# Ledger of designs, part 7: VH-VL binders against RecQ-mediated genome instability protein 1 (rmi1)

Target 1, 235 residues: RecQ-mediated genome instability protein 1 (rmi1), of Schizosaccharomyces pombe (q10160)
Amino acid sequence: MNQTTTLSTELTELGVRVQNRWLQSLLDYLAKKHSTGANTTPQLVMQYLVASDIRESTTSEGAAPYIVSEQHNVRIENTMLLQIVRVREIGISIVNQLEYLNDLEELKKLKGQKVIRLVHDESGDEEQNDDDGLTEAQDAVQKGSELKKMCRLILEDSNGQRFWGLERKPIKGIQLSTKLGTKLLVKNVLVRRGVLMLDPNNTTILGGSIEEWDKDYFPKRLIEELKGELSKTKA
Key: E = the ipSAE of ESMFold2; O = the ipSAE of ESMFold2 at other seeds; V2 = 0.75 times the mean of E and O plus 0.25 times the DockQ between their complexes.

## First folded at step 1 (VH-VL)

Design r6 (framework fv_recaticimab)
Fold by ESMFold2-Fast, scan of step 1:
Structure r6 (fold): chain C 235 residues (1-235), chain A 123 residues (1-123), chain B 112 residues (1-112)
Amino acid sequence: as target 1 above (235 residues)
Amino acid sequence: QVQLVQSGAEVKKPGASVKVSCKASGYTFTEYYMHWVRQAPGQGLEWMGYINPNSGGTKYHQNFKDRVTMTRDTSISTAYMELSRLRSDDTAVYYCARDLYYDSSGYDAFDIWGQGTTVTVSS
Amino acid sequence: DIVMSQSPSSLSASVGDRVTITCKSSQSVLDSSNNKNYLAWYQQKPGKSPKLLIYWASTRESGVPDRFSGSGSGTDFTLTISSLQPEDFATYYCQQYYSSFTFGQGTKLEIK
């Protein structure tokens, strides 16, 4: 029984078609990491896949073809595996978004300084460890959720083709802080003039990211991108 | 400031072609569709088609499919509409207009319009 | 194509009057999945470009005075100017953007 074939079949049933070379490389890596012989499940493969670039890890071979047309209203019944290239909040002014993101960046800098101080400080008579850092980060994330109104996405498939996606109804997990390279399964989607109309019923968030794309992106690089967009509007 | 600035008036003979330009400024050119709408003297508005500046994809109204070509140049944020085999009844003001499809509402209303280009077709 | 019919074709009114313009579509422009009517209203003054007044049948564009209001759903729509001002004398167009794009023939609002 070929392990690669069994895993490929099971993943295909989930809407994910993996490249044979990528899967073989993963299996070799896992076997070396676990010297007693690794039992690889579709769930374990998915953990690595969502951290991959689907242009390198997946294929459209064997999938029903789809065409995102410029027609006014067309439905694509197929299941599409897509990764997020960019997220923009278009329901909130850029000025208000920048105010929030600048506050978040300042909080992030202060948190870094506290870590350095903790390393240099002596353990005193009393415990003075800052164990609330994660809670502060969680509060920042919750505040980000409060700024969510409507997101526009740039999405990319296994062939590198890019599509616009628009949030018709709020989708939990899609916001400015959503990591670049996050994977989505989109099925039975309405396309209006080349734009995928996303809602919770047609969109499943698989999670993950592409580290190379997301590195230092939120909030620092996003702030710079939004400043550039604001400048183009002003001239 | 968001603006669409169109090329100047044209006078053409029947059978000629005209190419109108529409230069965008104050926003990201590739994020909004660009529509073309014409208006004959004393008449109403007639939609001709659109171009997606990001992909170059176009959709033309059936009445213009055989004679219109819409293009863009992203390096200079400019859209073009070329109408060939001109007839006297093509005499009109031609407008470019930006589509709000990528705003928070997800709608296709035309929020920003060019100033219009008068095209006169006469022998 | 969806055909848009406006009435009246022209209308004479005085400053301070309440003005109503009607627009009918040959088929529904309501999207039941998002509950939005794909209908817009534009104002055009002689020699000038059209200006967006209302989209989604009833949402005023930023900077449009609150005397302008839109109402209706499906196939029957109305633009109302509650207290006409001198700058409001213009031609008004409805437009559907549900299936392709079509404009009504226009309603010319003239000083009485």
Scores: ipSAE 0.000, ipTM 0.469, lowest interface PAE 12.7, mean pLDDT 82

Design r7 (framework fv_recaticimab; at its last look DockQ between E and O 0.01; V2 from the best seeds 0.00; counts 0 for: pae O 17.4 > 2, placed apart)
Fold by ESMFold2, look of step 2:
Structure r7 (fold): chain C 235 residues (1-235), chain A 123 residues (1-123), chain B 112 residues (1-112)
Amino acid sequence: as target 1 above (235 residues)
Amino acid sequence: QVQLVQSGAEVKKPGASVKVSCKASGYTFTSYWMHWVRQAPGQGLEWMGYINPYSGDTKYHQNFKDRVTMTRDTSISTAYMELSRLRSDDTAVYYCARHDFYEGYSYGLFDYWGQGTTVTVSS
Amino acid sequence: DIVMSQSPSSLSASVGDRVTITCKSSQSVLYSSNNKDYLAWYQQKPGKSPKLLIYWASTRESGVPDRFSGSGSGTDFTLTISSLQPEDFATYYCQQYYSTPTFGQGTKLEIK
C-alpha cells in the first residue's frame, strides 16, 4: 500500500529495512486495535519493531554482508540492525559476578519484589572506592549500580547469522541486565578475527527485547549459565 | 527429545530428481540451521549446504549449487533437499544435521543427525 | 575450503590397545577471541548415522566414555582411545566448524 511504502522509506532513513509483509500485518493490527492506522508514524512502528524478532520483521539488506567469522581487519561501513542473543561480562571474574547476582537475589527475597534498577551513571557524578572491606559485587549492590567493565555479546542479524561483538569501550545500556533481544544499530564497525569491535561511536542501542528469550532470564537463568561456564573452566 | 526423521529410501534413474524430507521435533525448528551431508558407499562425509529455516536463506557447496535446492515448511517443522539431474555417482546416504549457535558462531557442529535416506541411482 | 587430512586411513588393533588417530587442517581452526579450537570428532558404525564424540578439540560429548580423549591445537589434532573396547570398532572422522564445514576422509578402525 501507499502507507506501507512511505513508512518503509522513512524506516530505511532510520537504518531499518523492514519486511513489507510484517509491516502490513502490523498496520492491519493497529487499524483494528486503534481504529486509526492511517496516522501511524515511523516512531510507533519502531516501538513494535524493537519488541520483534528481526529475523521476521526485517530484510537481509540490514544484515551482515558476508560471513563475519571469515573476516580479519575489515570495516563494515553500512549500518546493520542486530539483536542481542547473550551478554557476558569478561572484565570481572565469574566468581565476583555470581556473588553480585546472588546478593541481588537475596535482596529480592527479603523485599518480596523483583529487582528493578535504574541506570545511575547518567550524570557526571563520580565515586571513588576506598578500602572499606567491600568486594566489587558488594560495592555495586550498595551503590545501586551495574557490575560492569567489558562485555562480550552474541549478536544475530536478520538472516540468523550469529557472531561475536566485543565492547572495546563502555557502551551505556550494555550490561548483564540488558534484555535479551535488545536491538542495536551498528555502523562503520571494525572486524578483527571475526569479531565486531564495538564502541559508543559505532553502536546505537534501540532497546526492546524478545519476550520468549528474556522471560525469567535475569538473574536466575544467567546464574545457572555462569555456574556451568565456571565448571568447564576448572577442567 | 530432539529427533530428525527423514523420508524413506529412493531408487531413481539417471537424469531424474529426488526430494528428501527431514521432519524435526523436540525443539524450536526455526532457531537452528539445518545442514545436509551425504555419504557415497564406502566413502566419507561430504557437506552439501545449509538452510536457515527461519528466513529460508541457503548456502550450497559449489559442487552442488547448480543441482541442489534446499527448502523448508515451517508450519510442519520440515526441511527438504532436492537434487536434480541425478547421475550414478549421486548414489549415497543423505543426512540432515542440526547445529547449535552456542556462544557465537559455528558453521556446523552437528549435534543431532537424521537416520539417513538412501538414494540409489541406477541405469 | 579448509582441507582436513586424517592419518591413518585404516588401522587394525586388538581390544585393550591404545589407539591414536591424527587430523591436520590446512588452516588454523583456533578462534582467538574465545581461545577454542573448532574441531570435532565423530564415530560412525556401518548403517548408522555419525555420532558426535568430541568438540572444541578436547571436550567430550555427554555419554561418551572417558577412554576417548582429544588433544591438539591450531592445525594438528589427535583422537586417542586409551583402552580399546569391542564397541569402538568403527570409522572416525574429524571435522572443522570454524568455517564452511569440512571432514577428514575417515579412519577405519578394525579388529585385528
Scores: ipSAE 0.005, ipTM 0.449, lowest interface PAE 13.8, mean pLDDT 83
Fold by ESMFold2-Fast, scan of step 1:
Structure r7 (fold): chain C 235 residues (1-235), chain A 123 residues (1-123), chain B 112 residues (1-112)
Amino acid sequence: as target 1 above (235 residues)
Amino acid sequence: QVQLVQSGAEVKKPGASVKVSCKASGYTFTSYWMHWVRQAPGQGLEWMGYINPYSGDTKYHQNFKDRVTMTRDTSISTAYMELSRLRSDDTAVYYCARHDFYEGYSYGLFDYWGQGTTVTVSS
Amino acid sequence: DIVMSQSPSSLSASVGDRVTITCKSSQSVLYSSNNKDYLAWYQQKPGKSPKLLIYWASTRESGVPDRFSGSGSGTDFTLTISSLQPEDFATYYCQQYYSTPTFGQGTKLEIK
């Protein structure tokens, strides 16, 4: 009968501790807009949870301990719910990353322009600049997706504490194009000099995003951020 | 039922400040952002900014950021908008409006509006 | 800010008429990740607050009559009233919520 208590208990077993105010408002929203009279499932709540800001939707009980740069070789055994603030590829030079990202942006522009393809004539003068450009951009994009090496993340907990995460082993779903605000469950994680050491065994990707952070970010704003970072390293 | 009830009409002199209130009922006040939108006589709608009632965080439009302050009191489910250094062209109806972010409405889709507060700035 | 342009500024019509109002944005309001257009339509009657009619370009708000429909994508949008009723004489505004909210200048629908 107490639907919020049942849902909260089931979500807690999944590693997610929602705020009662947020859950109640979601149930009111769903009853009005989408689910009049229907029972709400934990799966449906999770769909909205992963699109939320966990600072608003979850309790401090799922927050990380205060993580500082001085902490070295410390293990956090508890499960933490975290959201991704930024992704950086540290195993590939910024110059090579910018080349890849500019190619992605070019590909998006070419698709928007509905590239005109010209037929070949028997002289071999093809005049296929737009078609050739689209093919070249597609090849670059495919090669770039294979260049994932090692990501470093800025992560945020339910209290707004931000800290570093380093991909110690490749984690499927973590890459430069991973949406900002994507939710992670991290458990039994080793901290080295204030950095969470992430691998597939201690990290579960729940998905989602925070629209305000992610919209128009990849690749345009990421390119701008990387250019700024590159300029700071130049003499 | 969701209701947003605003304070009554105000008449102010140029250079004065005005503080408009918006009392929310029928929902969890801290779960929805509150925006402020104004409308000059015979003109269109102009967004001013919002407050997150949970955190107290605010965002103001560039046109208002030097003169507007948005606050809230969670104990009485009330949002406030104060506009200072009033000019005659600030004469408008000021609305509070609720923003539902469950669909990813980061920048404001307004499902419920207050009745409006008329602010007249005249010498 | 994204600039919203509505046309016409005013329109005279009779009960039973089909009415169309157009709205153009200076930039696309389509978010490719979710394939949604961040565009809304509001109705405002004299002396009253705006009322949400349509969101996501074409989704009717609960309680809005089916004679109201929205269409379009990206930068070009239309609000259609299929058979105008007496209570529909009002000013209509489009709004984008893709970025910092901006409204069109409004279309006043008047009795002919």
Scores: ipSAE 0.502, ipTM 0.754, lowest interface PAE 2.9, mean pLDDT 85
Fold by ESMFold2 at other seeds, look of step 2:
Structure r7 (fold): chain C 235 residues (1-235), chain A 123 residues (1-123), chain B 112 residues (1-112)
Amino acid sequence: as target 1 above (235 residues)
Amino acid sequence: QVQLVQSGAEVKKPGASVKVSCKASGYTFTSYWMHWVRQAPGQGLEWMGYINPYSGDTKYHQNFKDRVTMTRDTSISTAYMELSRLRSDDTAVYYCARHDFYEGYSYGLFDYWGQGTTVTVSS
Amino acid sequence: DIVMSQSPSSLSASVGDRVTITCKSSQSVLYSSNNKDYLAWYQQKPGKSPKLLIYWASTRESGVPDRFSGSGSGTDFTLTISSLQPEDFATYYCQQYYSTPTFGQGTKLEIK
């Protein structure tokens, strides 16, 4: 048995159906980069896989078994590997989301100013120096208080089919700041009115991203997208 | 290199409090949850709770909920566990343990542990 | 809380032996939605912190020798050391993380 077959079997045990041509290309790259490929593990392959576009790296065995938008009250018992195209908070108004995101961006600019002043004039902890009139915004950011109630996701499978996923219960790691292209394993999920009903019991976050999608996205491009969505709602 | 370095051994009287520190290095402190687990002499491991160092959110096992407080100081990458109203059966080694919060359905899988802090409660 | 029961409580073995440690949970730790068993194994040497060996019932942590293997599903799990080495004499714990984390009582592996 060859190395690609052994690794494919091991990756399948982790819930990932890798394309043989993609895996072979990765192994060839790693062999050149590291002089050998003898120590290539499923864990190392997974690191590259979660950074990939699953349309290229995985097979349709991990995709949705039918056109999801046409289904109601069915369960997809098989494990699907999906990637996040977009995240939206739908339990909180767009206006409040924009206020939160603008406050985060403004606080980062003020911390940058205080860092510059500290480097030039005095040295000190930025958190200690930020107890001025901007403490509330800084406190929210420092406490890590994400603005979250219920997210809706645009998900994509290995065949390029895109569909909605609705967070029925909070899933830790799914929030406005979640990287685009994050990989999920979804199993035994109820499809209702063409939407996957996600919760912590049916969703495993593998992580990763697609750099081309995620670069410079949060929060600046998210803010612009939300402004556009707000304008359409008003019209 | 990931390291979790805990504060030194402590001897306490019943009814007192103890605060154990756990200083993290070699990784982004706020990217991983910090758990506390104790081990009484000659006994197994007992989970006490966790803190999300990014948000400060905590969850405590019901056996400790009324007596434990977990905090952190992100500026020095340090987590703290304070146990009050100590009893003799609180004599144990107390560990901090790291958990990647991107492990979806996981409640606590511990990939790195501190060296342990011995707390002895005797009158 | 899910109760974890290990057997045996202790065992004696020689270098080169194959050893097997069993862990049983009071409830299934298999999450059918992702088909993963939320079970881990730890090694603890005297005076040292626990070290993660196995997670998802059968997946080795980085740096763990391949002589350590985990198997089982649902409620019944096994840790196997295929060829015992001098550094393997320690206490081994299983742990579930399906819900509130709980540990087995431990299995002490001693030199014969």
Scores: ipSAE 0.000, ipTM 0.393, lowest interface PAE 17.4, mean pLDDT 82
ESMFold2 (binder alone), look of step 2: mean pLDDT 92; pTM 0.943
ESMFold2-Fast, scan of step 3: ipSAE 0.016; ipTM 0.576

Design r8 (framework fv_recaticimab)
Fold by ESMFold2-Fast, scan of step 1:
Structure r8 (fold): chain C 235 residues (1-235), chain A 124 residues (1-124), chain B 112 residues (1-112)
Amino acid sequence: as target 1 above (235 residues)
Amino acid sequence: QVQLVQSGAEVKKPGASVKVSCKASGYTFTGYYMHWVRQAPGQGLEWMGYINPNSGGTKYHQNFKDRVTMTRDTSISTAYMELSRLRSDDTAVYYCARELWFGELDYYYYMDVWGQGTTVTVSS
Amino acid sequence: DIVMSQSPSSLSASVGDRVTITCKSSQSVLYSSNNKNYLAWYQQKPGKSPKLLIYWASTRESGVPDRFSGSGSGTDFTLTISSLQPEDFATYYCQQYYTTPTFGQGTKLEIK
């Protein structure tokens, strides 16, 4: 039993089945960087795994079985490791979502411009009240988390198989701003007409992202995608 | 304007490899999937596979899995399709085509913009 | 793979004619969850690449003339050109994207 075998076994108990070659590459990288102690822990491996593409980092043993689209009352008891390809809010009109997202983008621009203007050494006895700008930005973020009725997801397994997930009950951490590539463990899930019925009891959010997917995605690229969806729907 | 420009015609002998390029312009290259489709003389369109330019992830049709490799270079917005161990029945026009997704919650999407095609002739 | 079959393989018509082309899939391309048909139609002129005409079985792509229309659901689909114009003589292909993409064999529309 070597370090790779021990880590693989421990990760499997957490619901994650890693590719041996990926794990060996990570261990070599960590040793080379001297960023870890004598022992690499499962928790440290998980930090890198959640930032990886599971099609590359994990085995097909954690993949989804065949989804039967016509059999709308099938339960998948096994634990699946999935990554989020897209999140959509289907309980709120695209027009209302775009209104919010455009407002959020404008607030980010305003904040950036004010920070640049006010960047200087603080040496005076003067206090400037900038609370209003920060409060507005914080309120916008808070409002976005509340702009949630029902999320529908495109999910992907280790084999690259894509399928839908529908939020049947609110799951904390699933919203329009959820990072692309976020990892989920889904267990004992009901499948209805090819759609995974997600709820807090069957879904565990591991977090993470795929940087290449998520870079500049929220809200810029999401706005572009929603505008395109609105245009094509009306075409 | 959105445009896909492919490399020029190739003439190859059986057993050789060919690498076709597809340069994208007028849109965010990493935001759309790139498909490869071929058309033999007198035959229909045949899907070969796709690449996600953002991740480099690929999916190949089973008929080509053992001979095709799809890659991309994001610094020059170019996708590549290499087909190895060429046979005379690989003589075809090879097209790249962009998958228009717009964030729809569907497994696959239709192809809205196509390259002009690259003629590959395999003969002894 | 889902097999796509088009009929007829070729058709001769005159300018002003109403033309219909049919496409059949070996299994349904209707997804019950979103009630969409994963079916597109392309036009290909000699020496040129395919051009998207219709997607989701009946939605016309931007810039495509309204004489082109798509209809059908499940396994049976039709492309209609209501009043044929000189520039419409081409080969037409249906394509499913319910699974890995597959195309029909094509229907060649020739001048009579």
Scores: ipSAE 0.000, ipTM 0.418, lowest interface PAE 13.2, mean pLDDT 81

Design r9 (framework fv_recaticimab)
Fold by ESMFold2-Fast, scan of step 1:
Structure r9 (fold): chain C 235 residues (1-235), chain A 125 residues (1-125), chain B 112 residues (1-112)
Amino acid sequence: as target 1 above (235 residues)
Amino acid sequence: QVQLVQSGAEVKKPGASVKVSCKASGYTFTDYNMHWVRQAPGQGLEWMGYINPNSGGTKYHQNFKDRVTMTRDTSISTAYMELSRLRSDDTAVYYCARVDEYYDSSGYYLAFDIWGQGTTVTVSS
Amino acid sequence: DIVMSQSPSSLSASVGDRVTITCKSSQSVLYSSNNKNYLAWYQQKPGKSPKLLIYWASTRESGVPDRFSGSGSGTDFTLTISSLQPEDFATYYCQQYYELPTFGQGTKLEIK
């Protein structure tokens, strides 16, 4: 049994069915970069997998078995590997979400300004600005968690099919700040009117992101998207 | 009957941006990835990138990543390619071309089966 | 990037001739697991877009005449036109899709 076959088998046991060509390309890359071929583990492969686009890195065997948007009151028993395209909070008004997100953006700007001040300060002085910045970040995070009620996701499978997921019960790690391209394993999930009914029992968060999707997204681009959605609602 | 129809010729000054459109008809727009390929006068073909019209996901060639943006509008079955900070060596015919997804162990593309007629972009002062 | 090299850069032929165009890749485009060569051939006439002729190195695209055939494996590929017709005078390009797409420089087929 060669390394590619062994890794493929072990990843399949974890619910991930990688493209053999993608896996071989990764192994070739790792061999060139670190001479690490002898010690490549499923965990190392997973680190690269969760940063990948599953449309390129995984097989259709992990995709949705039919057009999800056309289904009602159907249970998908199979395990699907999905990536997050968008997160929306539907239990809280867009106005309240924008207030929170604008506060985060202001905090980000203020922290940037303090960093510049610290760089130009005389050596030998202990600056309190970093501690103040950390406290402000903690407060922002706590304020964010207070706003969480119910998230709706746009999800994508390995075939590029997009469909909705609704958080029926709170899932730890799903919120507005969740990185775009985050990977989920979803199994034994109920579909109602084209929407996956998600809860902690049927959803496992693998993590990761797609840098191209997530770059400069939270909170700047999310604010812009929500303002657009609010405008459409007001006609 | 399956067609990709591109926007008309453009003349731009160095430093400007150009946005080329590609309207699909005769098939389900979201079933095929849309690639962009350019050809400078008297030269060969150069791949720029693609967009998955269903997901909106994109991949760009390293040579274009800092200047190209690919988008689509599914309501009118149209893909767009915008190239910014134009230089004289961007003078070329720009093609859109569709690719069928093939589900096997390779997880990559099939060949470019349908091409647009091309959009001539001339960059001159 | 995988570099594609075509030969010759141009050739002259008469209607009815058998012609061959060669394409070489800097790396193998054969995927051992499915035994497929990720190699395509295109025809381009002046002022027109390229037209797909062959994919998987040897499979003819629907509607392409039987006189066009592809062969080869790994790094060395050939496009053959068994009996040239007047409409076949064009530039021919090979393309790999084993990695991000790259094209050969083209072979211009001219009237002798």
Scores: ipSAE 0.000, ipTM 0.399, lowest interface PAE 18.2, mean pLDDT 81

Design x1 (framework fv_axatilimab)
Fold by ESMFold2-Fast, scan of step 1:
Structure x1 (fold): chain C 235 residues (1-235), chain A 121 residues (1-121), chain B 107 residues (1-107)
Amino acid sequence: as target 1 above (235 residues)
Amino acid sequence: EVTLKESGPALVKPTQTLTLTCTFSGFSLSTSGVGVGWIRQPPGKALEWLANIYWDDDKYYNPSLKNRLTISKDTSKNQVVLTMTNMDPVDTATYYCARSEDILTGYFDYWGQGTMVTVSS
Amino acid sequence: DIQMTQSPSSLSASVGDRVTITCLASQSISSYLAWYQQKPGKAPKLLIYAASSLQSGVPSRFSGSGSGTDYTLTISSLQPEDFATYYCQQSYSTPYTFGGGTKVEIK
């Protein structure tokens, strides 16, 4: 019955190296919540992991090596578990991005009116995620992929080291609306001047978020951050 | 239609500097990820990579040539220039320029015809 | 530097034969490998990239396989136009390095 050891081994095969203390605390929590700790699967643990801060939930074994700007044409062979701190679109001007984001925010305010929910074809289904999900009308307004050219990420490893990642080829799920704290597995990545060169072949998106980082972030707080960045360039 | 063409001297004397120009069409070196490289082949021998330059002016050199190489680009003219100093008879080779589709993959998908450079007195 | 060793250095074959050329890397290159064909007096032509992906316009009789340090180019039914020298190239790290070449000659 060494459940933590079995789960740790299985999670390591998925590229995730959890802290034993964190895993034991999760199992204790699940036992109290469900009274069925024995049926905990790696997939269930992953649901909690992707919502965690990897600095607290994972070991240094999944961390990046020391990354410096002098590293040019260096490959990191090992699989790293990383979390997204920030997403920026660098192929499109800040002014154009702000125009898009302000339009999106304004449309979301309009679509948040009761009239949208009352007259929209709900498909007759009762949705548990009705408050969390997007309606078809809201989805039709969403055009983040249309604004997408090349994202640059601030990434963080389990040791709290922060460094840049650059999207060299489009990666589905990486865009301005990507939630902060989203987890990535990165393997066989090329480093150029301290920047990880990301593509669909070396990057796997696990999903998730860190609620503290992502709360009220997109698009409201992102707009505020971009306005601040634009102001500094005009100084 | 992607094309590349090498130009430069056919004969170089020992100790002189070689300058080769690659002129291309059908793509731009302003396109993100795209690069142009130089590869040489001595008569009857294997291919040897010399240098690459990318859209962002990032440059990569073969360390075995000990800083004899300089690569540069003129994006507006669709040209890449390679300079190699202190030429020696062992540098006699056919010199190719080729397009590198993406820095991540590093393969050469279109090649020039090559230009033969002979180093002798 | 990553060393690429090709074998054999040359082989003799007849039209219709299955030809296999191997390429060994001195360390794992994670499928960052390309294969080129070179005919006498001509520039190399890309056949295969990412170890197994066939370049547009290349006949389906050419295939690539392998992973880690061990890679193979196969020509399933050799044609007259396939008599050439073949080179592998790693792009995992700079300097990019080529194998010594394999000359496929008429038997």
Scores: ipSAE 0.014, ipTM 0.519, lowest interface PAE 7.7, mean pLDDT 84

